# Designs tried in a protein design chat: miniprotein binders against q56419. Part 214

Target 1, 326 residues: q56419
Amino acid sequence: MEGRTLEEVQEEVFKRHGVLVPKKELEDLAKALEEAGLLLTEKVEARLKEEEEKLKRERPMRLAGLSYPEGEREARAFLEAFRASYPGEGEEARVLLMPHLEPSRVPEVYGAALAALEKTPPPERIYLVGVAHRPLKEKAAALPVPFQTPFGPALPDLPALQALDALLPFELFNTPLAFREEHSLELPLFFLKGRFPEARVLPLLVARRSPELGEALKVVLRDFPGLLVLAVDLSHVGPRFGDTPLTRTLAEEARRRDLGFLERLAEGEPEAALAFLGANPTRIDGVEVVASLLPLLRERKGKVLAHRLDLEAPTLSAVGAGTLVL

## First folded at step 14 (miniprotein)

Design kf34
Fold by ESMFold2-Fast, scan of step 14:
Structure kf34 (fold): chain B 326 residues (1-326), chain A 104 residues (1-104)
Amino acid sequence: as target 1 above (326 residues)
Amino acid sequence: SPIEEAKRLIEEAIRLAQEGREEELLEKLKEAIKILIENGASPEEVAEIAFRLAMEFVRRGAPPELILRLIKEVARAAEEAGATRETVQRIAIEAYERIREEVG
């Protein structure tokens, strides 16, 4: 009924049901629908408040049974299958860049990340930096609660999170609802928790460039050492992302842009990686994360273990994914 | 002068810290930081206040989480007084580094 006149509503009802409804009854219906809309809004607001309160205690699994198995036994077999999908050997990581794209689309890329984790000594904590897919009140946020996984809860590193919050010029724990449905944290966490079951986690989201986050993390990582994980996808190309339909030429350009970006990060030159993207424009989720974490990425040399451009044929679109160890 | 009033409030905050009166301490601290920021105090000067209060908490056996809370409250007070976010972070990091160096 929004934006429709009573006469238009009468015509539509007559066309569909063959009955002419008196204006007073239509007015009464419109009022009832408006009142029902207000009641629905109140119910939605109450539900969101309930969900926000639940997030103060724990973050439940949202993708169990969809992107990964719910049961621990099945989850373990699933994780091992991903490792087996990558034929190469890993390298030790102090910083790991891995995707958050649906794992089944790029199993060898997740397998490469698992190979790197096999070569990495178990960290006391993991700084897991993902990309916000919902608005944050600030440029970055964290949620200081256990994150449920099939391997048990990933416990928050409360002392390190408090230190991080103290060194930021904004409230770190500012948008709990943004974490309710956030695959950029949940999907990498599945693999990280499976590999490092005892590690505590700092679940961090970046919505926009936050140099303040990088400056604070540099200090916190010195006193609370751990594995830094950048959970980011690479090129987003095609109509699903507002671009032209994918061609072989555009796909090759996306692969070259992704690899050029990753290779410059591997050289310890994150500013050069960002400048490269500026000269060779693409929409990469990782740009805002890399730009926020510059002090942690400079002068760290490493290796690109895997890269794939996942093709979505029905939409003529693609998303790049890669694994980089620093 | 405003600066002398801020110093008086800081000495009161230190006394309240020694007495374990955290709510009254925070009120005096916020008032002092507002005066200092409004009169052009440097981040280093505000960080020194956080450091001095932190050392009193350490002497009384306060756990690290209370020290971190103090740093955050000082930063919040500076922001409420109109300090830029760059200044707020500089205050917090400088206070943290000085405390870290002293405590080890």
Scores: ipSAE 0.843, ipTM 0.932, lowest interface PAE 0.6, mean pLDDT 89

Design kf35
Fold by ESMFold2-Fast, scan of step 14:
Structure kf35 (fold): chain B 326 residues (1-326), chain A 104 residues (1-104)
Amino acid sequence: as target 1 above (326 residues)
Amino acid sequence: SPIEEAKRLIEEAIRLAQEGREEELLEKLKEAIKILIENGASPEEVAEIAFRLAMEFVRRGAPPELILRLIKEVARAAEEAGANRETVQRIAIEAYERIREEVG
């Protein structure tokens, strides 16, 4: 009824159509519309509850056949093609920063990540930290179920996830539906599972900086050692991200900001990396993740293996992507 | 005194742990934690309670999963009693470190 009285609705209809609708008929219509709206809301809520129940058992693939092949053989060939896109050799990683944007846009950056994984001994578990693209009830969340991939399910490390939950001042498993469609976990996981098929995974999402996550992870990683993966994109520039259209100058500035950020991380100076961005403003996807994980990044020296600012020409926008080994 | 009542509840919780009466233990534990937090107990003092109960569980051969649940329940009880997030996490980490030091 849009806040109008029945009398106002009657008057408006009479003025426009010369018909006086009895008040009872308007009341009956309003009740029918309200009932139809309630039934639709109930159906949507039932559907969400059904999806949430499914997520208690497993997380299915959402991007298979779109961003990567569904079949294992095709997926393996696809992964090898990405490795071939990077002409360099990797270096051993204890911490790996890699992108989560569409792989076909930055194949050499994912290839660099694969090169690093080739030089890294197989970890017992992977701490996969992505960025939440949907609201979380807390600053961070995890989903303790198998994540399906073309290489088989990536199994959760339940003991390590339980230890992490115990050391956090909030419920870690707080927003299952946020994981239903989450490319910041699914896309890196495709590459990680292809390289380390036996590794268990801690699938983690960060929505806002959570120093408590970093403090808890510092303790958990000591007792449950593994590979820490920060699945983050870098600069977001242009109208798609609420910014001005990309120019050559803005693109050069974005590349400089991305590399300055990564190089400071490579020196084991994550606070300096964040301060650099504070002094040189940009929209780097990974800021909240890095700010959350400071205790795990300090004093770890490494190397930037690859960087690209990928242009989305139709929107005059760009997203930065990089591979950093620590 | 409230502190004396909290100590009695903790001793009762320890006895219930020895008897394997987990649900009754958690009820007494939550009551004791509430009294302690409301009376200004330090995170280290609350963590000591979790440690003592964890040692009874360890003595009975409880798996690590039950010990981690105990730490989480103590943290939840502190939060429900009005402790801020920093205090809640400090309790959990202190309890975990003390248990780890003793058990390995």
Scores: ipSAE 0.838, ipTM 0.935, lowest interface PAE 0.7, mean pLDDT 89

Design kf36
Fold by ESMFold2-Fast, scan of step 14:
Structure kf36 (fold): chain B 326 residues (1-326), chain A 104 residues (1-104)
Amino acid sequence: as target 1 above (326 residues)
Amino acid sequence: SPIEEAKRLIEEAIRLAQEGREEELLEKLKEAIKILIENGASPEEVAEIAFRLAMEFVRRGAPPELILRLIKEVARAAEEAGASKETVQRIAIEAYERIREEVG
């Protein structure tokens, strides 16, 4: 009915079906459909408001029973199996880069992260920086509530979050709904909470590069020291990501780009890491996070513990994953 | 002048802080910051205002949460007055650093 008169609609129905629908019936139908549309929109808006209000209290598990076990005992065994999948020893981390893709796809990479956490003294707090998979009102956001895990709730570090908010030129707690279903925080948090059950957390999402986040975090981390975790995946190649089907050459290029990026970060040269990717175009989730956190990554030398390019054979696509300690 | 009016509003805000009148303080503070930003005040000048008010709160035994809220309100007032996001953050960081250095 949009862009058409009721008389034109009446004539069209007559032409196609040989039936003259009275104008009043068409008007009544149009009004009923419009009211149904408004009611559906209002119902959706009411539901979103309810979900937003719930997120002011707690962030429930969404991937329990799917990506990790729901029960604490089973979750502990699951975590230990991932650690066992990595034959090496870790290194102490002040900054940890780890993946957020489905853990079962890259168990040795998560195992390497667990190895690093074993060598790391328990922090009072973890700055967990993930990638927003839903729009944020600002370039970055946080949710200052307990995040449920099989190991108990990961409690927010409210003083550190408030300090961070105070030092940002926007409202930090700006998009609660973006946290409702966010695997870039939930999956790394499972491993972090299992290793450091007493640590408080700052759950942070980056949607696009925010240098202001890095400047604020540099100040906050000095006064509220903790473990900085960048929960990012590396190369995304193939049709699943709007790219050409994976070939041996493209896979080799993706591995080269991932390792070149990580190795430059390990040398304490994050600008060089970004420039390397700019010269070798690719989609890496970590680009926006690294670009946001430059002041925290400069002159921090470290080590790449693991890297894998995980093949999604049905789609001829791949996602890179790595563990880097700084 | 506008600058003299801003100074008077700041003096009134400090007095309201000493009296524990937070809502009235915030109104006078926002008005003063608007005048200052519209007349080209530096981030350091605006941060000094936040610092002076924060010291009055510290003298009264205010918790850190209230001091952080004050910094955020000053930064928000500057943004509402048309300051760039870079200026807003510079104000907040400078205020925070000055308060931290004084308090320890």
Scores: ipSAE 0.803, ipTM 0.923, lowest interface PAE 0.9, mean pLDDT 88

Design kf37
Fold by ESMFold2-Fast, scan of step 14:
Structure kf37 (fold): chain B 326 residues (1-326), chain A 104 residues (1-104)
Amino acid sequence: as target 1 above (326 residues)
Amino acid sequence: SPIEEAKRLIEEAIRLAQEGREEELLEKLKEAIKILIENGASPEEVAEIAFRLAMEFVRRGAPPELILRLIKEVARAAEEAGASPETVQRIAIEAYERIREEVG
């Protein structure tokens, strides 16, 4: 295969420049490129090892100055502006479903989540379950370090994390680098820490359906009670996500599918919510989270506080976001 | 006699726990769990071993972190012996529940 590649390169150079490059010169060039590739690989590996070592101590802010203000005063004003964007009343949450997309795109949905948190007694700990946007070694993972926020570090609940790890058939702390840049945890955490500054956190990522995570969490939550937060976005439609261009009709269908999913969760019927999505071809990044947490969602009734389908006109695409209290 | 040999290894592990000989304890424990899993022991039977050892550690003033580590080690031993992920988790949850009920 390799010899054929060199012949093709010789032919291409001759076609473009009218010069036949000797095979030895092409071999020397290929070797130099291969050696350069090895050096780049070594640099990448060294950088990843350095970042992994940093994550043993803390998880720094990555989106400060981009998605939210870095300074505490500015962050506080920013959070209050989102609350003001939602004119409705909150409801007490034992389980909160909230989005993790860019907050400025759906301010009233984050405002609804803040309204729910205002009606919720301050929890001792928050189980924050997000979606892995990078591969995990196992179906789920956690990172047991302080997560930096403009409101101070969100401290890990080490006893609860250790109990969770003991009840799982895999190592919970398995992929630190997946947490390096993870907006599904960082963006909800900004709002949660702003409202509950004293709460400890269990930062959890789901990559694939893990029923064993739900079974373990059911036990841990009984002994380490806290607020369960599912940080998930809803429909992802349009070319940016590999679908057909968005039309008014497709957008209305996506809104109905999002609401049908949320309404079934609100009735305490998470299996029906998943089946509804299977029958209606909308891509929701939170399906693996819901499928993992079935034991915590069954027979728990609640209310949809807000929903929006955010339109991205330049790409003819949209992302759904909602706030659900259970 | 494999089940009887596993029982003897468990009794030896309990004795080693009483003597504070943790590395020897872990080796006897892993051997006993391997025998039990290979001979079709239920998750409840394996969880009983974790419970008995945990009670000995509790009597000696062990912190909760050590008890959770013991549960994880028992579950890992079952996994290494070929137990399914479902069986491994059932062992861990059953052990945790029994210990929680006794200790509070």
Scores: ipSAE 0.775, ipTM 0.915, lowest interface PAE 1.1, mean pLDDT 88

Design kf38
Fold by ESMFold2-Fast, scan of step 14:
Structure kf38 (fold): chain B 326 residues (1-326), chain A 104 residues (1-104)
Amino acid sequence: as target 1 above (326 residues)
Amino acid sequence: SPIEEAKRLIEEAIRLAQEGREEELLEKLKEAIKILIENGASPEEVAEIAFRLAMEFVRRGAPPELILRLIKEVARAAEEAGASWETVQRIAIEAYERIREEVG
């Protein structure tokens, strides 16, 4: 919607077509454009309301047939192929950091996550913390509905979500539409549901640093114990992310920053991990998640199982991915 | 005094809880919390109000969902009265901890 005058419209038509349109025709056109704009706004509002209503019932798969197979049998074979891509053994996780990058680009990293889940006792619930790729009304949000997967619906843990909402200074269920297309939840959830089909899920998105989320989660996790999953990608380097084209030196620096960050988390020193990034800046979307969850990460020692810097050759860019157990 | 008025409203809210009159309870509760926050009440003092009301609800067999909603409404009332987000969260956590310890 633009607030252009009839004189400005006349001038634009004259510039483009060398003709002066009669004022009455421009008035009729302006009225038609205003009416069309109102109808378009009404249609957009109606579609957004319809999408929001659908999300009150369930969150459908968006990436089935694209990032993972739609059928349960094919999805199971796909998951086992990813596990086979990691030659090592896993380690039990109380906290798991895993990527949300397209899985086929970093199969060994997802394989390491699957190895860790294999060594982890089945949790009653999974706190799945992803990164918001769309604006949220608050610093964080959740969607308390079943999330569809090829392995059946991942059911929400309603009592734990309600407890979390009660302990936050904002409405937790504040931006349902942000969950309609959110790969930072959907892609890790595919692997988590495949490995722990009975676990309920708390699907959480962080848009901005929220220490209040970490404080609330510390209380909720005590009373509703479960697996905490940080679904975050690491370094984002190159022109696709507003940087210079990737060089060997920049790629080596990105790997060093990723590993330095993960290794400090593995020592149970999340503040040191954040300070390391402050001194050695990266575009790690996991920074806001780690900063929000500090109380849950302190003094938890663990191990980096895998790391990969995936090259996106057409854009001379790269994204780091890692698996960390705490 | 304002503090005496807040105490009167809290006792009225407790009576309304005993009678199952939830909408009127919420109105009295919000007014009491506004007075308390405007007169410098601590988060612990506001949390005590949520605790007292929650215990009445528990005695009447209220499910956990209603208790959590009560905590949220008390914290929201403090926010509407101008409390910082840190104070709002502290009220909610303190109320939750006290209720959890009493109920188990």
Scores: ipSAE 0.749, ipTM 0.912, lowest interface PAE 1.4, mean pLDDT 89

Design kf39
Fold by ESMFold2-Fast, scan of step 14:
Structure kf39 (fold): chain B 326 residues (1-326), chain A 104 residues (1-104)
Amino acid sequence: as target 1 above (326 residues)
Amino acid sequence: SPIEEAKRLIEEAIRLAQEGREEELLEKLKEAIKILIENGASPEEVAEIAFRLAMEFVRRGAPPELILRLIKEVARAAEEAGASYETVQRIAIEAYERIREEVG
């Protein structure tokens, strides 16, 4: 019972209700609750093992029919509509920063990413770095299986993934279950696979700062060249994120924080970008990804193509999203 | 001395590599790396072992996948022996760079 003795439970019931519950009845109840808890735990563990086993073969779509269309033809039209929402031509990308929040909330930002991909020669592989929304056993992880999309499966680049694993001081393929429900990979992958159907993918998650990942990726990218994609959202403001209700002043500050961060990255100054965030580093979920990839971001100049702070009116909260090419 | 014993185990691992005895090789290699790490060997010294074994694998026609596995196994042996994260990664990167330079 959360570290309480039966005697303490009896005393608390007596104190609050003036009734002494017989010790035997409390013992019998505790045993029944413990037994029920054990059975539920065993069932949950068995289900998790089954789900983990399925992930050894492929990663199925989870957001098809919800965040994007399930059918290939409808998915293609959906992607083209997002491209049309951005009036610019884009810029060629060697590194692309794009969001992973619900695409319909920031269509112009995803459109800017598509514009950049149109100007980018088809890469042989894409290093797709997202943010872990579930715990990882290590600071970072990858899942070396085909990821299903409406445009066909995005195939893993097994040689490049193996090279990356060999250069890391931990096991890269350490938490398959973290990939079962992971929108920071699935949503950007939809757009990337639609634009580059032949590219293989390295699906990577960062949970905590891993300078080791950046050091290893610098070596791997030299020998296995490809497009590096940072799939990160920017400012998270308002009560939904442990902040005060959004005001015009807080929204202006969030926009300034997002743009200041992105512009410093565009100058090839990722340490300055991290420092600019100051006392509010938890308000941008890309901080841990940028901090992990410093060697890949230094001295790469680029351009911010789009930025939006999207208002969630019911919660008086907002999430920032941007597209940056380096 | 412990260092002399580690060198003996490394030479035995190289002979086993020449004979295609992968499992026996790995056992001797892990023991040698443990001794070296516990006695303060540099990452470059441990990486040299991976390089020498990789060259025997290359001579036998081993594909890149087996060379990468060898690097990982050497790094893992160092980690099991108590090497820091930084040391383990330095061993792996140094071995990889040296092998890449030699074989193209």
Scores: ipSAE 0.803, ipTM 0.925, lowest interface PAE 0.9, mean pLDDT 88

Design kf4
Fold by ESMFold2-Fast, scan of step 14:
Structure kf4 (fold): chain B 326 residues (1-326), chain A 104 residues (1-104)
Amino acid sequence: as target 1 above (326 residues)
Amino acid sequence: SPIEEAKRLIEEAIRLAQEGREEELLEKLKEAIKILIENGASPEEVAEIAFRLAMEFVRRGAPLELILRLIKEVARAAEEAGASRETVQRIAIEAYERIREEVG
């Protein structure tokens, strides 16, 4: 609790350092800090307003030159290298679960997703559901603007987005700034746009479980059919995520948790998948997405194509990633 | 009675829809929905109002965008009147399904 008065600050300094700071000097310092804080707040607010206005027109690339190549030809070669990293054939997807972890960390998992997309007829639209890494004003949000990619802009499906908004008990387009830097959409979108350049996109973020999103999406998908993509990472373990240091035993437990979750989803039992995680504590961001989309996942059987636990030895931490086709 | 006033506002909204006076329609519609929700109208009753207005728009060749906007405005009015989120979504989905069934 930081509710200290100027008198309390003066007393604390005297007790610790034997110095009585004159009240006027403390008042002058407090006023200068307050004024600097107000100026910083005003600058931050002005910057955020400017960024929000830009996001009404388009969503620019943020990870080009970092997580994927900026140029179209280089991006195509990069995509092909990921496909080559997976030795298997894919399976047709109506629902695809894929990661949003840095692709270079789990290339065969993204390769498995690409293999599934190769077996999938080009959809007219993609419902891309990611995980919000910044607060949303509601439990879920969307941004109805073109998302830039090295393969050209991924255009929004405005009629389908408007239909989704109409069927939700909240404003769907509620937090544009949450999309300014959001890798759970940008990284999967790179792969999806590379494979399906003509498909329109519904870029959706889930912050907390929203059953109302699943109910609305069930109706919208019937009238605006498309590919549903859940862009989620699996187990987050170790000190990097506020947990105990990773051991070989804890890593094995994380792999079993991830696979148990995915296998239950593959059986068409998403409630069982969530219950399994509840009995086996984990930081899986995908829990909120799966819990929101229950009506779309029930009784839909499929196959786990790939799973990896990416180990970060310096931090004794790990993140799970998988590809599931339903 | 409040219910009779809401019915009068709905009939006025329908007339405004027939005349293509969208903004005035939405004002009357919001007032009517507020009265209905505050007096215990069911989600089905509110959805029926959205359906009736949507059918006037469909008869006049209105685009899907306007129909979806109407559904959302009805949902917003219900929420502003204190309806639960479950009720608001039920109104919207029921209105949409009824319109879809009729239009094909």
Scores: ipSAE 0.841, ipTM 0.935, lowest interface PAE 0.7, mean pLDDT 89

Design kf40
Fold by ESMFold2-Fast, scan of step 14:
Structure kf40 (fold): chain B 326 residues (1-326), chain A 104 residues (1-104)
Amino acid sequence: as target 1 above (326 residues)
Amino acid sequence: SPIEEAKRLIEEAIRLAQEGREEELLEKLKEAIKILIENGASPEEVAEIAFRLAMEFVRRGAPPELILRLIKEVARAAEEAGASFETVQRIAIEAYERIREEVG
């Protein structure tokens, strides 16, 4: 179906440029273009294979020098500045919901997360659940390698990851390339590693609702206790996200939607939180994570420490961010 | 009969576990699970096999990593034999829970 015959190409060139290109010359050109395409494909495949191979040993920093400082001393000062931006006291967290958008856009929200971590006893491990921004082969994935940070590598909890893999009806360690550039893990991890340098990590990505993940994690968390972190952003509104340009009314609605969602989670009612969003679930990336982790969130009460709707004026768009402790 | 053949393969797998012949064990185990799933075995019946084999490994001082790999291999074998997504997870969770209760 898709394509043109050599004669049609020859006729078109003659009509537009008054040149009759010999059939063999067109055939040779088509072959050269096909071979160039194969060479480009081979080059791309070789590069992807090289990057995938590197990810079997470690996950390097991608946002150092951009979203956070590369050096340890500067990184520590950066953390202190974010903590200082939140005037309140934290609450102890067994489950922490925090954002993953650019920290400088919502410093008080990250400061609230740091305040909560300050009140939380150091966990042996952190279950860090982010949102996949690239397709996964399965509904969820993990990468069982050290993640580099300015505070040193965040080491994987291999026994807990293996237990999780054993209890899932799919291969947990799928799609390593999805972790190459994934800010929903890298940005929260910077703050978590700075606060709990000795904690091991389970870096998890959710692409689609996986009730299977929640069922498996309930069992794994019982035998491998740790801090559960949901690294999710809230409302995404405006043209940048395929929606109507932001007005004051739409911004107020987004803020109320975010707070209504978080407050229902704080009451230990995650199904009610999801139902509250019923008309607009796909515009909050945290919905898929919460829907996957229902067994871990039910009947767990807590408190919303911070919320902000960050305005992106040039695009008339906004992203919601919040800190919730359970 | 197919069921009698599966039982023989399971007994052979248990014997291989007692002898520490892990690679040969997995091949016999996969064949047995395929027969059982194709003949309508329940998730509970398949989980029982994983549990029995895991107990042989526990008696020999096998590390938890080997036991978890066994559970995953049993679940994979069931999936390859045509078991549903839900059945595969139920096999794995039930096997894990039974092993955990016995071992602590």
Scores: ipSAE 0.750, ipTM 0.907, lowest interface PAE 1.2, mean pLDDT 89

Design kf41
Fold by ESMFold2-Fast, scan of step 14:
Structure kf41 (fold): chain B 326 residues (1-326), chain A 104 residues (1-104)
Amino acid sequence: as target 1 above (326 residues)
Amino acid sequence: SPIEEAKRLIEEAIRLAQEGREEELLEKLKEAIKILIENGASPEEVAEIAFRLAMEFVRRGAPPELILRLIKEVARAAEEAGASLETVQRIAIEAYERIREEVG
C-alpha cells in the first residue's frame, strides 16, 4: 500500500482480479498492519534498550566459534598457527598497523603482526583504533567496559579514557550499540590480548576523520604511554565494492596503491600517503583513521613487514591487508 | 561592563570552590564563560579560569577524575555559548597542560 489511498488500492485490485474489496475490510487491514507496526517498533526499541544496558557492563564475544576458537587452549594453538605462517622475526613497534578482515584470508599478514608484538616490550595499555561499520553520533567513539576474549577480558584503561574524553570537544562515550558487532576491534583484539594479556585497552572507533582525536591522543599518549594500533584494511576493489570486475591489471594497481600508501607512512610522511591515494578515500578504510591520527604518525620511520591482496574469485573482488611497524 | 561582570562571577566561583559549594560554583562558572565567549575571550583566558578553579580543588584534595570533569564542564560551557570545535578543544588542552605543569 505504501502511500496509496485505500480507494486507489481498491480500484487496482478490481482492475486486476475483478473483485471489489470492501473499504471496511481494507480499513481494518490497514489498522491491523499499523498496530502490528507499533508492536514491532516497541519490541525493537525494548530489545535495543536491553542490549545497550548489557553493554554498560561488558562487551561479549560475537565471533567466537566463527573467526577464532572459543576455548583458551584452542585459541592459543590458533595464534601459534598464524605466527608460524610468517617466516620473519618482526620489528619492535610503538605504532602498529594491522588488518581487521577475516584472519584466515591473510594468515601471513596477521603472523607478521604477531612477530612485531613478540619484539615489542609489553605495553601497559593499547590504544586500539578501528573503523566504525555502523553510524556514530560523533566522528569517533569509545566503549569503557571489559571486552571478552578467549584469553579473558581485556580491561579498559579508565584513567586514560577519561583524560581523552576531557580533551575532546565531544562526548567520547557515545553510541555504545555501535560496539555490539564490530569486527575492526574484535579481531585485532583477539591477537593483541593473546600476546599482551595484562595490557589495558582503549577501544576506539573512527567513523569520519577527526583531527581533534589525533590532537587529544598526542597529549594523552605522552602522559599515558602505550602501543598505538591502527586496525585498518587497505584497497577494496571489484563489484562487491561498486567497481568493475577485477582484472590482473586492476589487482596490480591495487597492490601498488597499498604499498605506496604503506611505504609513505613508513617514511613518516602520512600527508604524502593520503595524497598518494588521491581523491578515492573510500577504497581504503584506513584513510579516515590515518587522517585523524596525523600528529601521531608524522616523522615516525618504520617498516612494512607484510602485504597481501586477498582475492575473492566468485565476486571478482579483492581486499588488501598489510602489517606496518613505526 | 560584561567583562567586569564575568570577572566578578569568576571570583565568586573561586570563593564557592573554597567553601565546597559545587552546584552554585557550576552555575556561576557557566554564566561567566558565556559572557567571556560572547565577548571574544581567547581560549587561553578561558583555560586560566579552569586552571584557577582546579588549583582550589587540588588544595582540597580532589582526585584527578574531578579535575578532568572540571575541564570537560568548562569546555562544554564554551560550546554551549557558541564557541567553535577548535576553540573548545584549545580551551581543554590549554587547561590540561597548565594543570599538569603545576601539579605533575
Scores: ipSAE 0.792, ipTM 0.919, lowest interface PAE 1.0, mean pLDDT 88

